VH-VL binders against f1rd40r3617to3795. Designs and how they scored, part 5

Target 1, 179 residues: f1rd40r3617to3795
Amino acid sequence: FNISVQSGYEAISQELCVVTCLKDLTSVVDIKTSSRPAMIGSLTDGSTETFWESGDEDKNKTKSITISCVKGINASYVSVHVDNSRDIGNKVTSMIFLCGKAVEDLCRIKQIDLDSRHMGWVTSELPGGDHHVIKIELKGPENTLRVRQVKVLGWKEGESIKIAGQISASVAQQKNCEA

## First folded at step 21 (VH-VL)

Design a4
Fold by OpenDDE, fold request of step 24:
Structure a4 (fold): chain C 179 residues (1-179), chain A 119 residues (1-119), chain B 111 residues (1-111)
Amino acid sequence: as target 1 above (179 residues)
Amino acid sequence: QVQLVQSGAEVKKPGASVKVSCKASGYTFTRYDIHWVRQATGQGLEWMGWMNPYSGDTYYAQKFQGRVTMTRNTSISTAYMELSSLRSEDTAVYYCAREGFDYPYFDYWGQGTTVTVSS
Amino acid sequence: QSVLTQPPSVSAAPGQKVTISCSGSSSNIGDKYVHWYQQLPGTAPKLLIYDNNKRPSGIPDRFSGSKSGTSATLGITGLQTGDEADYYCGTWDSSLSAGVVFGGGTKLTVL
């Protein structure tokens, strides 16, 4: 199933056609950037028209966005939106996703290279568990780069995210795209 | 536990150079930048620059450009700061400090090295 | 002459609350994370607050940090004699000479 910007669906049982609906948890996580933290709001404002642009704090360093989940928050996916077509001179060509229980114990879970014209969401699945720290390391050909949005999809403990019904994978995917 | 242990006090003549060492322990040395900050007696803190122990990359404060060199020996988890063309105004306590997680804050400091420049 | 401006001194009695201000500009505090350091007499600085309002392990909740606009504030409640020290704010400045900058320091006296 595709992960939408606002929500995601995952089939937990094909036999029963039970779908798990993931929630957007971006508003309840803590976000840190390696530079220009004043622009963090642009990462979570729901608009791809705004952006976070790295500053000179990390001009000669790997850029990063760090997401910390609070207790009771279970992150399943993290998505990062970049627009290399629009962000000339600020392109992202590499993303490394790291995850762990603490900032000191992060493990690489995904690495992806982006072409110079990439526009869209890059998503990484996260390992299960509580108290996730997610770090996205970003590299580009220039000293600065731009990220348009960050989204965290998952579930809150105590909330039911199971949708009962006889829905096909295609219908579930469509609903996910429309969400 | 994380520790930064610096070399002992130095007394130098004007025009000489001083090299201060900072041995790190209790963590992976190459994962955290090392910064250097000095403090003249009774004065505030003055940032000098940073060095990445993994790559060896450095960035120096403009004030010290051409006069400071930050290096490291990864095999012994030791950072070095060399300041040349010493002046009386360079008399200060020099600190190495570890950069925190993904931003230039200093979560651990060395005990400081007193450098005295006098004729 | 420090890039960041702090009051040179503050004082209060044990048990009271004190605040230390740190004023900067859009090129530093306004755009960056602010950190606070405590320096006891004759010792190296110690991290007290990082990323505006986060406490490292071992720092009691009596210490708090906040940032608004181009200013930051360190709060200390339940003042203790052991809190007598110099306090420095620090951040990154994106001026022509980009780098870490500190306030001039504030001497806290416990009366």
Scores: ipSAE 0.898, ipTM 0.945, lowest interface PAE 0.5, mean pLDDT 93
Fold by ESMFold2, fold request of step 24:
Structure a4 (fold): chain C 179 residues (1-179), chain A 119 residues (1-119), chain B 111 residues (1-111)
Amino acid sequence: as target 1 above (179 residues)
Amino acid sequence: QVQLVQSGAEVKKPGASVKVSCKASGYTFTRYDIHWVRQATGQGLEWMGWMNPYSGDTYYAQKFQGRVTMTRNTSISTAYMELSSLRSEDTAVYYCAREGFDYPYFDYWGQGTTVTVSS
Amino acid sequence: QSVLTQPPSVSAAPGQKVTISCSGSSSNIGDKYVHWYQQLPGTAPKLLIYDNNKRPSGIPDRFSGSKSGTSATLGITGLQTGDEADYYCGTWDSSLSAGVVFGGGTKLTVL
């Protein structure tokens, strides 16, 4: 299971109806890890059976995954998959999401604690705009921790459309989150 | 504008200690680890360890365990490295270097401090 | 001994391309980011390439980095006399005592 790129909006009244679809942008962003970057492929391969495991470069430091978007890439959501039920020696119990236009300008946008049996996706909505740098700070009680997937959802410039001339209701679909 | 300015050259006798200072400017001192790297004359680079200016936490290379102490004074944005029980083999240029974003690479270096250990 | 192996010297004429290799192991280059530093004569080292292939601001695109397996390569095209320097690769090593390691350095001569 992976989180599918699906999103819809509730209808707006008046003559304008807007349908915006989110797309999986993970393959077009740059990903940096605070340790063991050779394992980054496990974060982006679409599988929750593989993992990135932190190393000793960040021993006694906060572990992080940093995602950088080029101009024209509008990241709307970032999602991180962890499985504390399988990764019993490598749990993630805290995530802090930071966002900015550059690493020097990162501000916290979400902080969440996860229980020791958490399994699944943790999602943060991102501020509007393009060219984001997104940092995910990770902590856990063990010497190392594991993350099984990351996903970036959003849109590329030129992919949003506006439909005029008809008034219609759009039904929002809930994201399908299973693991 | 990021700048690391180190203290001047030192001449020491074997068995003494040396303390090198590294004053940082042009950035928030407490947000980046400071590393120390030395280079003997005509030789390569040798990493000595890092110090976190926010917490004061340190991590020393095995070769220097028990002989090196890295500290800081955050009110004047200055890092320090002290090497004790000096030997002639410790004769080198000592550099402070700022750790880059979330990984131990060194994006800014001090000018170096020559330490000479001789009788 | 140096954990990372570089050729002790390399030379080329102005305008040519040169590469400098850095050979390591699975406990360092094979698993970690690789960085490159330039040390001009009589100066401190300067960051040239970080995270395998990224250039800091002010480094021209004729400098490039790459990594394959347990080896990394610094490439310099359009060689200039001002490029004469010692070049060091650096990375994190996770062997017995974890820490930063550097190659022995490569002296580039522009003739």
Scores: ipSAE 0.826, ipTM 0.910, lowest interface PAE 0.9, mean pLDDT 88
Fold by ESMFold2, fold request of step 24:
Structure a4 (fold): chain C 179 residues (1-179), chain A 119 residues (1-119), chain B 111 residues (1-111)
Amino acid sequence: as target 1 above (179 residues)
Amino acid sequence: QVQLVQSGAEVKKPGASVKVSCKASGYTFTRYDIHWVRQATGQGLEWMGWMNPYSGDTYYAQKFQGRVTMTRNTSISTAYMELSSLRSEDTAVYYCAREGFDYPYFDYWGQGTTVTVSS
Amino acid sequence: QSVLTQPPSVSAAPGQKVTISCSGSSSNIGDKYVHWYQQLPGTAPKLLIYDNNKRPSGIPDRFSGSKSGTSATLGITGLQTGDEADYYCGTWDSSLSAGVVFGGGTKLTVL
């Protein structure tokens, strides 16, 4: 019996390009800081020259930035920019990313350690589902620390998102949040 | 669901100490700081400090440094505030309050404990 | 003395609107979150507004909060006789003796 396995493999090997375009949703989410909320504008102004610096309301506590998404906002990635080379007395050496439906349901999804000269973005991919709260816990060697920018990437319900072939969120991440 | 239940009223003489208890229920006791706030009759609110139930760490308002001690017993989910060297000006209702999410605001309060200091 | 300044009293009729101000400084309201508490006669305070303008579950939307510069405002619309209470603003103060500070309180009379 003569069966061609080459024809079968060639027909299955055709792949489709996956194109996903994430939007910067930072302006439509609620951002809370564990201290000095008057400086939140420095996290969302699109500039790595401004900063949020933690204050004394959290100096004996874990520092945090918490992002809350209203109904219809689907966050896929959260990115945090720190510059330990400039912020010598306010370094960030550890970040823990958590998410959940509410603040009481937060679960750890990622932990990152940063060296003392780190300069750039730290990104966490968020799990799929209906989470509405993202928390970033921040630690450093001093009583205060600085964060220079936060970005939230994702999509809004009711907006079309083109999907061709297999789904790959990392391709859209590279286009929108380059380091 | 969250509830803070305080001990009953106390009458004390000047120079004595008072220890007020605050039993928490309906949440994980060690995950939220407990603050103490007092209110003299017909007057406003005065913050006394906070205590971390997990570590036992405390932070006291300057006015009460050296006179106040805040402690807890995690096995029974109970916070305590002890105020020593009592004066008539310490006559007040004393409240325990739970710190809210990641900032010192008070989302749940105990019912209050009246402490009367009289000679 | 109170670091945060509130009017000592405010009054309005049922169904009307009232605002209660809270004035501070750059070391507190200008830099920090502001919260509001309601204290009904003979009871413990209750959280009304946190983080400037957020309402906890169970607080109706006729209560609102806002902040501008070093001042904060509590707004109450559709006044009810049950709203008669003392209202306190609270925040963190980063002056020499850093800690939580409250306004002196505002007595709301519904008449």
Scores: ipSAE 0.814, ipTM 0.904, lowest interface PAE 1.0, mean pLDDT 87
Fold by OpenDDE, look of step 21:
Structure a4 (fold): chain C 179 residues (1-179), chain A 119 residues (1-119), chain B 111 residues (1-111)
Amino acid sequence: as target 1 above (179 residues)
Amino acid sequence: QVQLVQSGAEVKKPGASVKVSCKASGYTFTRYDIHWVRQATGQGLEWMGWMNPYSGDTYYAQKFQGRVTMTRNTSISTAYMELSSLRSEDTAVYYCAREGFDYPYFDYWGQGTTVTVSS
Amino acid sequence: QSVLTQPPSVSAAPGQKVTISCSGSSSNIGDKYVHWYQQLPGTAPKLLIYDNNKRPSGIPDRFSGSKSGTSATLGITGLQTGDEADYYCGTWDSSLSAGVVFGGGTKLTVL
């Protein structure tokens, strides 16, 4: 999972060389789907070989995955893995990311269209704050669609996510020049 | 607070039609699907179908297809269920219910409308 | 006749714990969310539990829901006289006539 590695660090201060390290919070959030909740485990098992497939409950509705953060959990990023190349007849062609403090007050934060051969992760940055509800609305050309994985990255309150940078940017640059 | 207020009791002859109204308040009417459920006297709950108040899209239980019509008037936040070709077996209390968030559970119910079909 | 099977009645004394079962199949409870409704005599049903185990606002923690396999269970602890009612489980069924289905209902009597 490349996104977790790339998005796991944020520079807080260049002067202090402090970096924040985000954690995978997928296991501590609540996940709800608009259909076939028994397959939710496939979204978080760490494998793109398994999947959630929408069912009859939302056949004539927008499909959705809803992530609820518990107290003390601060989600920074949400990532969704889709493989339209493998999921013939179950393609995802549109994703809308919504976020808010309550399910009834969600705001659209990102919209993306996917081509019929898209394979990979789609990531949305989330607004700051805790107690987020994140909803991903999904659409495709068929009655059903598949999603392979969902990841949530962020931080837990009470845990230090600040790590001292090994070297300042200037030192790093100097080392590169000396190499 | 969320409320669903239904029309009054109806007495109909076999073969007639009945139209029950359900007025919603306390929330944005077009954001939540409305379902209809009936209950014969001393019997359990029977799902009839749902209507999307925004698009007007409907989905009916197989048992009622061809006889049931679910509609809405968004200007007055009111949903309607019309059942035609009434039979004695249609005698029941009819409920409108609001669908909850992103799954077919019913978080709010109307008070019910008694429909009696008799000769 | 109901797609979901519930015991027709259960009874217990005040303060005791009761459980109401709801059995289905792979086409409904097996891969769906289960919900529970309480219906007091002469009133409309009220949502009691949704999404297997979640309580709406105003529902006390004496009420709990669980699901395993093709069965769901409603638990009521600290039984009160006001809990005397009919209880219905509900879910979605993915049969040829796909839609919401209910159990036959369970009458709870507080002794």
Scores: ipSAE 0.866, ipTM 0.921, lowest interface PAE 0.6, mean pLDDT 92

Design a4
Fold by ESMFold2, look of step 21:
Structure a4 (fold): chain C 179 residues (1-179), chain A 119 residues (1-119), chain B 111 residues (1-111)
Amino acid sequence: as target 1 above (179 residues)
Amino acid sequence: QVQLVQSGAEVKKPGASVKVSCKASGYTFTRYDIHWVRQATGQGLEWMGWMNPYSGDTYYAQKFQGRVTMTRNTSISTAYMELSSLRSEDTAVYYCAREGFDYPYFDYWGQGTTVTVSS
Amino acid sequence: QSVLTQPPSVSAAPGQKVTISCSGSSSNIGDKYVHWYQQLPGTAPKLLIYDNNKRPSGIPDRFSGSKSGTSATLGITGLQTGDEADYYCGTWDSSLSAGVVFGGGTKLTVL
């Protein structure tokens, strides 16, 4: 999530701010899987009823989903949907999120363990700037695992939205000081 | 930059074993799996298996189960493939190849090692 | 009797276009990434195309790859005499003995 703050609009009453509006960029990034790439469409179709299931080309290896962005695409969040309550033979119990400018530059951002009944999204905030490659390493107790969706949220270079208004966190906090 | 340099040609008798080395340079040896692929004279490519240099884990093509062993020495960035119980049809050029990013394709290859099995 | 079927040879004149097919099945090309390798005479294979249609650094854009259903195609435009080589498709096969499989190779002659 990226917000740019600027002051000065209508000198009489309001401070103008400029914010970047996060968009779903999943359709404009390249997605690679460590196995069964024919099922990538199930990751990006907007449905938690379809799935990508890992195959035997990575059964003895860490499974991964890798997202590559062209220059000008700024990914702010990546989210992965798993459903261990339905995918009982294909659970995901560990995720590691990595990010970098290239495959050679990947650094860990987040590591999370999921319980055997987890159902829902796991989200990682990404460092600022252009992130050309995002890798999600996945592990589970079985030879295969399932992921039901991937989402990439961010903004494109040159897309900004001005919002006429004021940025007043202290006013909002003061209003919420009621017991 | 990335380079895989293999040991020299070998001539063996049927029933013997051969061990081919593959020295890696120009990258972090333990970060990429090493595959072995062979090619008989005038023939196509035949995959033999892979080895993970970090863990030492292996996966062998079923045709070679029981005859092939893939190992490494991480201190000298070297992978090895040993093929036992050699037969004349094992006469081939043996290549090591580095696995590419997160999928079994081969982005760099050794120069090949000719193994001749002759009675 | 390769798992992946390629024509044994193709030929074309310099400057022309050629395509090389690779036919497989649902257990390989239909479900997996396809890669292409060039083997010049007396040399080791070299990666030309990976992940169906991607070019590694240093491979000119006159080489292209595509995949449809259980078949893949390597395209070469602006054919040069230095392109004379054997070309192999490769992929993962998940049938009986899972592993990497290659096509039988296609010998390209420039004449």
Scores: ipSAE 0.814, ipTM 0.908, lowest interface PAE 1.0, mean pLDDT 88
Fold by OpenDDE, fold request of step 24:
Structure a4 (fold): chain C 179 residues (1-179), chain A 119 residues (1-119), chain B 111 residues (1-111)
Amino acid sequence: as target 1 above (179 residues)
Amino acid sequence: QVQLVQSGAEVKKPGASVKVSCKASGYTFTRYDIHWVRQATGQGLEWMGWMNPYSGDTYYAQKFQGRVTMTRNTSISTAYMELSSLRSEDTAVYYCAREGFDYPYFDYWGQGTTVTVSS
Amino acid sequence: QSVLTQPPSVSAAPGQKVTISCSGSSSNIGDKYVHWYQQLPGTAPKLLIYDNNKRPSGIPDRFSGSKSGTSATLGITGLQTGDEADYYCGTWDSSLSAGVVFGGGTKLTVL
């Protein structure tokens, strides 16, 4: 299942042809970085032209972006945009996604290696549950690395995200791209 | 509960070395960096550096480069800080501190070790 | 001379509110998280505020932190006699020698 940058659709039932429309929750989650938190705004400004660059605080350490969801927020997917083709000397070659109920108790849910020319979004599905803490551990060949965007898709409790309609996965994907 | 218990007070001569220990308990020792901070009598806090108990990697403040060595024994969850070529100006209380979650703040501190350097 | 600047002392009566400032530069407070530590007389420092405005478990909501530009502020409401202590701000500095830096400390006296 593909998640677009702006929105996400998930089929709930093939029989009923009900689609779930996920919301962008990036603006309502708390984001922490392992370095240079002043640049966090660049991760959520909707532009891949800006970036967060890791700093001295996490030099020779694993870099990380931590997302904390408040009560009532259910994160379904987290997406990270990286452009290794542009960020020469600041490449990301490994992403580890961790998730849990508390920062001290996280489980690895996904690990992905990126090639030296990777450009685009890396997405991880998140397990269901309440009070998610999501941590993305980032590694690269250099002392610093750049991340251009972070996006959290999900739903708010009490809000209906079901959309009536008979759409295929391909149509859903198309709508995501056009949104 | 998280605890950092440091070794006892030390009295040293100028030019000597001192090694302070910091035993950690109540958490997984290798998951958190250990920092060292000292405080001269009646003075403020001075950061010395950090050590990663898992890898053994270290980073020292420039002021202490070449004179400080931070190590650990993972089998007994103990961190060590050795300071050589001691001077009177090194007289201070030395603290070990655990780094918090994914940023260099210190969420737990040892009780401190008084190091006195005198002729 | 500490990299971060704090007032050397502040004082107030029980029940009152006090603020402690911490001023730095773009290479530290302006770009990094700020943390606050409380040090009671004769004791080790204790974490009071981390990541600008977050409270560790066990820290009352009477304590608050904020950051704006190159300065940070610790707020204490409902001042108690037990709050008499030294308070230090701390952060990371990316200057010539990158590392953790502290303010000079502020002595809080409860009148």
Scores: ipSAE 0.904, ipTM 0.946, lowest interface PAE 0.5, mean pLDDT 93

